# VH-VL binders against RNA-binding protein 12 (RBM12): the designs that were tried, part 8

Target 1, 78 residues: RNA-binding protein 12 (RBM12), of Homo sapiens (Human) (q9ntz6r430to507)
Amino acid sequence: FCVYLKGLPFEAENKHVIDFFKKLDIVEDSIYIAYGPNGKATGEGFVEFRNEADYKAALCRHKQYMGNRFIQVHPITK

## First folded at step 4 (VH-VL; framework fv_imsidolimab)

Design k82 (from e05 with light chain Y101W)
Fold by ESMFold2-Fast, scan of step 4:
Structure k82 (fold): chain C 78 residues (1-78), chain A 121 residues (1-121), chain B 112 residues (1-112)
Amino acid sequence: as target 1 above (78 residues)
Amino acid sequence: QVQLVQSGAEVKKPGASVKVSCKASGYTFTDYYMNWVRQAPRQGLEWMGMINPSGGDTRLNQKFKDRVTMTRDTSTSTVYMELSSLRSEDTAVYYCARSYWDTGEYYFDYWGQGTLVTVSS
Amino acid sequence: DIVMTQTPLSLSVTPGQPASISCRSSQSLLYSDGETYFYWYLHKPGQPPQLLIYEVSNRFSGVPDRFSGSGSGTDFTLKISRVEAEDVGVYYCMQSIELPWTFGGGTKVEIK
């Protein structure tokens, strides 16, 4: 159960992803944030959920805000 | 047929509060965010915040966070913006403006006619 | 906050002549979805502001084709190929990539 994230702030870290999906059972070791050559997040990431219910709940956070930017949460099949 | 109709002009003393209304018609009230934008005399446009009429949740400009409250009444399709602790610098025309939310584009396609709020002693 | 800077402050145009207005943002307005969250509005005398251009270059419904938007990243331009009397007003750029939403200071367009 994975989601694809777009729109992450350039200073985004794993802790921000954990906070954004607060109260959902995420696989913290699965968090991937793409970083560019300058060491800043590129805006893309992926995270895995332990169960289907929390995966479904995560999709409902599409267009919710992380700080001052909204995050796109998309399903990923593989 | 989409219309946003605002309440009439207000004259207030410093320290008072003002509550401006914006009544929507011609579309599904809960499908669009409502923004508040003001323009002081000889100044530009300034965004104050927005409200999601469906849930009532708001995003406010931090400049106004301690003084502005946005609410809505779904039974009358009306949004309210209340600004407290008024100062002469708050003299402005206040506009409501709807924005499409579903796709993440937040452009303002329809605007109310504006409400002049004058703050003077 | 993202700062939006418009130039010029004002311009006077002979009817039928072209006009060009610039807007610069303090940060890139390109989002990771490939979309640029940049807009142009016109505030005509006695009317509320109206949307002209969304996502840099797309004309809003009913906007004449003499209006065109262009640009990328931080530098944007609005062009009017031949200014008409009804185009008089103050033009504002806006960004909605990051809260708070911010507007440029405005460019006043007058007919000579």
Scores: ipSAE 0.011, ipTM 0.681, lowest interface PAE 9.3, mean pLDDT 83

Design k83 (from e05 with light chain Y101F)
Fold by ESMFold2-Fast, scan of step 4:
Structure k83 (fold): chain C 78 residues (1-78), chain A 121 residues (1-121), chain B 112 residues (1-112)
Amino acid sequence: as target 1 above (78 residues)
Amino acid sequence: QVQLVQSGAEVKKPGASVKVSCKASGYTFTDYYMNWVRQAPRQGLEWMGMINPSGGDTRLNQKFKDRVTMTRDTSTSTVYMELSSLRSEDTAVYYCARSYWDTGEYYFDYWGQGTLVTVSS
Amino acid sequence: DIVMTQTPLSLSVTPGQPASISCRSSQSLLYSDGETYFYWYLHKPGQPPQLLIYEVSNRFSGVPDRFSGSGSGTDFTLKISRVEAEDVGVYYCMQSIELPFTFGGGTKVEIK
């Protein structure tokens, strides 16, 4: 159960992803944030959820704010 | 049918606190964020913050963060904005305004009638 | 904070004549989804503000077609093809791409 994140703030770190999905059972070592050569987030990321209920709850956070920017939460499957 | 009805005008002294209410009707209260926007005399519109009525979580304008509190009561479909440590510069008409959040646009489609708060010695 | 600058500060229009007001943002309002998070509001005397245009060019429900919005990135224009008495008030632009949401300083439209 993975979601694709788009529009992350450039200063985003794993701790911000964890806070954004608080109360949901995420696989914390699955968190991936793409970084550019300047060390800032490029705006893309992925995170895995341990169960389907929390995965569906995560999709409901689409277009909610992380810091000062809203982010997109999209479904993704292998 | 969507209506946002605000509490009446308030007159406060510097250093006091004011709590303004906004009662929503005509839609599902928890489906929309509620924003607070103020306008001081001869000034423009200024966004103060917003609340998610479903979870009670807020996003506040940094300018007001240590003085403003936003809360809601889902049983009465009412949002509250409390501003503390009032100054004469806080004299303004305070508006609540509804925004949809699922699409990320956050435009303010319905507004309350406004509440005049006057701060004077 | 994103700064929104409106010009002119005020505009006096003869009824039936066109009006044009501008808004410039200090940063691009284009989001990664290709949408621009920019809006126009009208604040009429004695009434709360009302939404006119959302996402640059879309008229809100009930807004007459004499109102049109255009622009991209940082430069936006609101046009009224034929100003009517009911159009008097202060027009405000707003952005919602970044918190805090910010408004322009307003453009007052009066009838001559």
Scores: ipSAE 0.013, ipTM 0.711, lowest interface PAE 7.8, mean pLDDT 84

Design k91 (from e05 with heavy chain Y107A Y110I)
Fold by ESMFold2-Fast, scan of step 4:
Structure k91 (fold): chain C 78 residues (1-78), chain A 121 residues (1-121), chain B 112 residues (1-112)
Amino acid sequence: as target 1 above (78 residues)
Amino acid sequence: QVQLVQSGAEVKKPGASVKVSCKASGYTFTDYYMNWVRQAPRQGLEWMGMINPSGGDTRLNQKFKDRVTMTRDTSTSTVYMELSSLRSEDTAVYYCARSYWDTGEYAFDIWGQGTLVTVSS
Amino acid sequence: DIVMTQTPLSLSVTPGQPASISCRSSQSLLYSDGETYFYWYLHKPGQPPQLLIYEVSNRFSGVPDRFSGSGSGTDFTLKISRVEAEDVGVYYCMQSIELPYTFGGGTKVEIK
C-alpha cells in the first residue's frame, strides 16, 4: 500500500509527511523524500501504509496543503 | 457540459454583507478547488481565495482574511463567498473559477459568468 | 506576494499583424517538481476570462495555433502571429506557484 507524492515543498522533511498523514497508520521508516545537492526536497516522495483502509484515506488527502503548497497523492500503479 | 452558474447582481450599503453563490455541474464537485476572483471597475483581476469542496478547508488572500468567508454545500454542489463590512471599493464583478493544481490545464479553465456587487450609499 | 508586471499597458494592432505581450515575475515560477506555474488568460468584453496558455507554452483546448507562449524563470512572452478581430480584449498573466495567486495588471489589445 504505497502512494507517490509530488509537489513537496523545498523544505519538506519526514516530520512534515507524518503530520500531513496524521491519524493514518503510516510505515514511518518507509518515508522517502528525494533531496537535491543543496539539501532541499526535489518535490517527489513515497510512503507506505500499514492497511488498505488508511491507504484509501490517504488518497483523499490529494490536493491538501503541506505549508503553502498543494501535495499530489497518487496510487502507485502498473 | 461543465458549467458554473452564479447568483444574480446585488446592491448593498456600506457596512453590509453580501453572499454570492456558485453552482457547479457536469463534473465531480469534490475533485476541483473553487476560487473566487474579483475585478473592480477599470482595474485588473484580484484573487480572493479558494475552498476545497471535499473537506471545506480554505486558503484566503490576507487582504480579505478578516472579511471573507467561503463555504460549500456538497448536496447542491454549490460554493458560497461571503464578504462583510462592505466598502465602496468592494464594488466589483465577482467570479468563481475551478482549479486543479497538479495539472496546469485545469488552472481556472472554467469560470462562472460573474456577479456584479455594487456598494453605494 | 509575487508581483507580476505586464508590458505594454495597451497596444493597437492592424489586423493580420503580429502582437507581443511580456510578463515579468518578481520571483522564479519554477517549482521543485520541474513545472513552471505560469498562465495567460484573455478577458473579452461581456464574457468571463478564458484560459489561453497553461504552464508557459501549452495551448488550452480550442485555442488557435496563432497564439504561442514562451519564457522561463521570471520572463514570459505571449505572441499572436496574426491578430484577428476576435482577439480584442485584455490579456492577463498569472502565477500559481505561491499563495496568494497573483495576476499581471493586464494588456489591452485593440484593433486599429
Scores: ipSAE 0.006, ipTM 0.664, lowest interface PAE 9.6, mean pLDDT 84

Design k92 (from e05 with heavy chain F108M Y110V)
Fold by ESMFold2-Fast, scan of step 4:
Structure k92 (fold): chain C 78 residues (1-78), chain A 121 residues (1-121), chain B 112 residues (1-112)
Amino acid sequence: as target 1 above (78 residues)
Amino acid sequence: QVQLVQSGAEVKKPGASVKVSCKASGYTFTDYYMNWVRQAPRQGLEWMGMINPSGGDTRLNQKFKDRVTMTRDTSTSTVYMELSSLRSEDTAVYYCARSYWDTGEYYMDVWGQGTLVTVSS
Amino acid sequence: DIVMTQTPLSLSVTPGQPASISCRSSQSLLYSDGETYFYWYLHKPGQPPQLLIYEVSNRFSGVPDRFSGSGSGTDFTLKISRVEAEDVGVYYCMQSIELPYTFGGGTKVEIK
C-alpha cells in the first residue's frame, strides 16, 4: 500500500509527511523523500500505509496543502 | 440545494471578539474545505484562512494567525470563525466560501451571503 | 506571498461595448501538473462574490459566453465582449497555487 508524492516543499522532512497524513497509520520507516545536492527535498517522495483503509484515505488527500504547497498523492503501479 | 447560511450582523467595541457562523447544507460537509474571506469598506477581497471540516485542521493567513480561530461542528455542518482583539480596521463583510480540492483546483464555487461586522467605539 | 496586480483600477463602459482587464502575478502560477491555478471572480453590489473563470480560461457553470479568460504564467486577461448592465461590479483575480491565497486589488466596472 504505497503512494507516490509530488510537489513536496524544498524544506520537507519526514515529520512533515507524518503530519500531512495525521490520523492515518503510516509505516514511518518507509518514508522516502528525494533530495538534491543541496540537501533539500526535490519535490518527490513515497510512503507506505499499514492497511488498505488508510491507503485509500491517503489518496483522498491528493491536492491538499503541506505548508504553503499542495501535494499530489498518486497510487504506485507495482 | 447547496447553501451556506451565515449568522447575522454584529456591532462590537475595539478589543472585543466576534464569532461568525456558516451553516452548510445540500452536500457532504466533510468533502469540501471552507474558506473565510473578508472585504473592508473601499478595500479588496482578503483571504483569512481555511479549515478542513473532516480533520478540523486549518491553514491561516499569517496576517491573522494570532487573532483568528477557525473551528467546525460536524453534527450541525457548521464552520465558525472567531476574530479577537478587534480594531476599527476589522470592520468588514466576512464571507465563508466552499472549495473542493479534488475538482482539479481549490476554487471557491459557493459563498455565504456575508456577515457585516462593525467595530466602533 | 504572491502579489496579484490588476489594471486598470476602474473602467467606465458604454453598454454593448467590450471591456478588458488584466492581472499580473509576481510568480508563475503554472504547477508541475500542467495546470495554472488562476481565477476570476465578480463582486456585484449587494451580492457575495461569484466565480466567473477557473484555470485561466474555463467559464464556471452559468457564466455567459461573453466572458472569456486567457493568459499564461504571470500575465492574464479577462474580456467581456459586450458589457451589459448586470456586469457592473468589481472584478478580482486570484491565485491558489501557494498559501496564502491572494487576490488582485480589483477592477471596478461601471456603465457610462
Scores: ipSAE 0.012, ipTM 0.677, lowest interface PAE 8.7, mean pLDDT 83

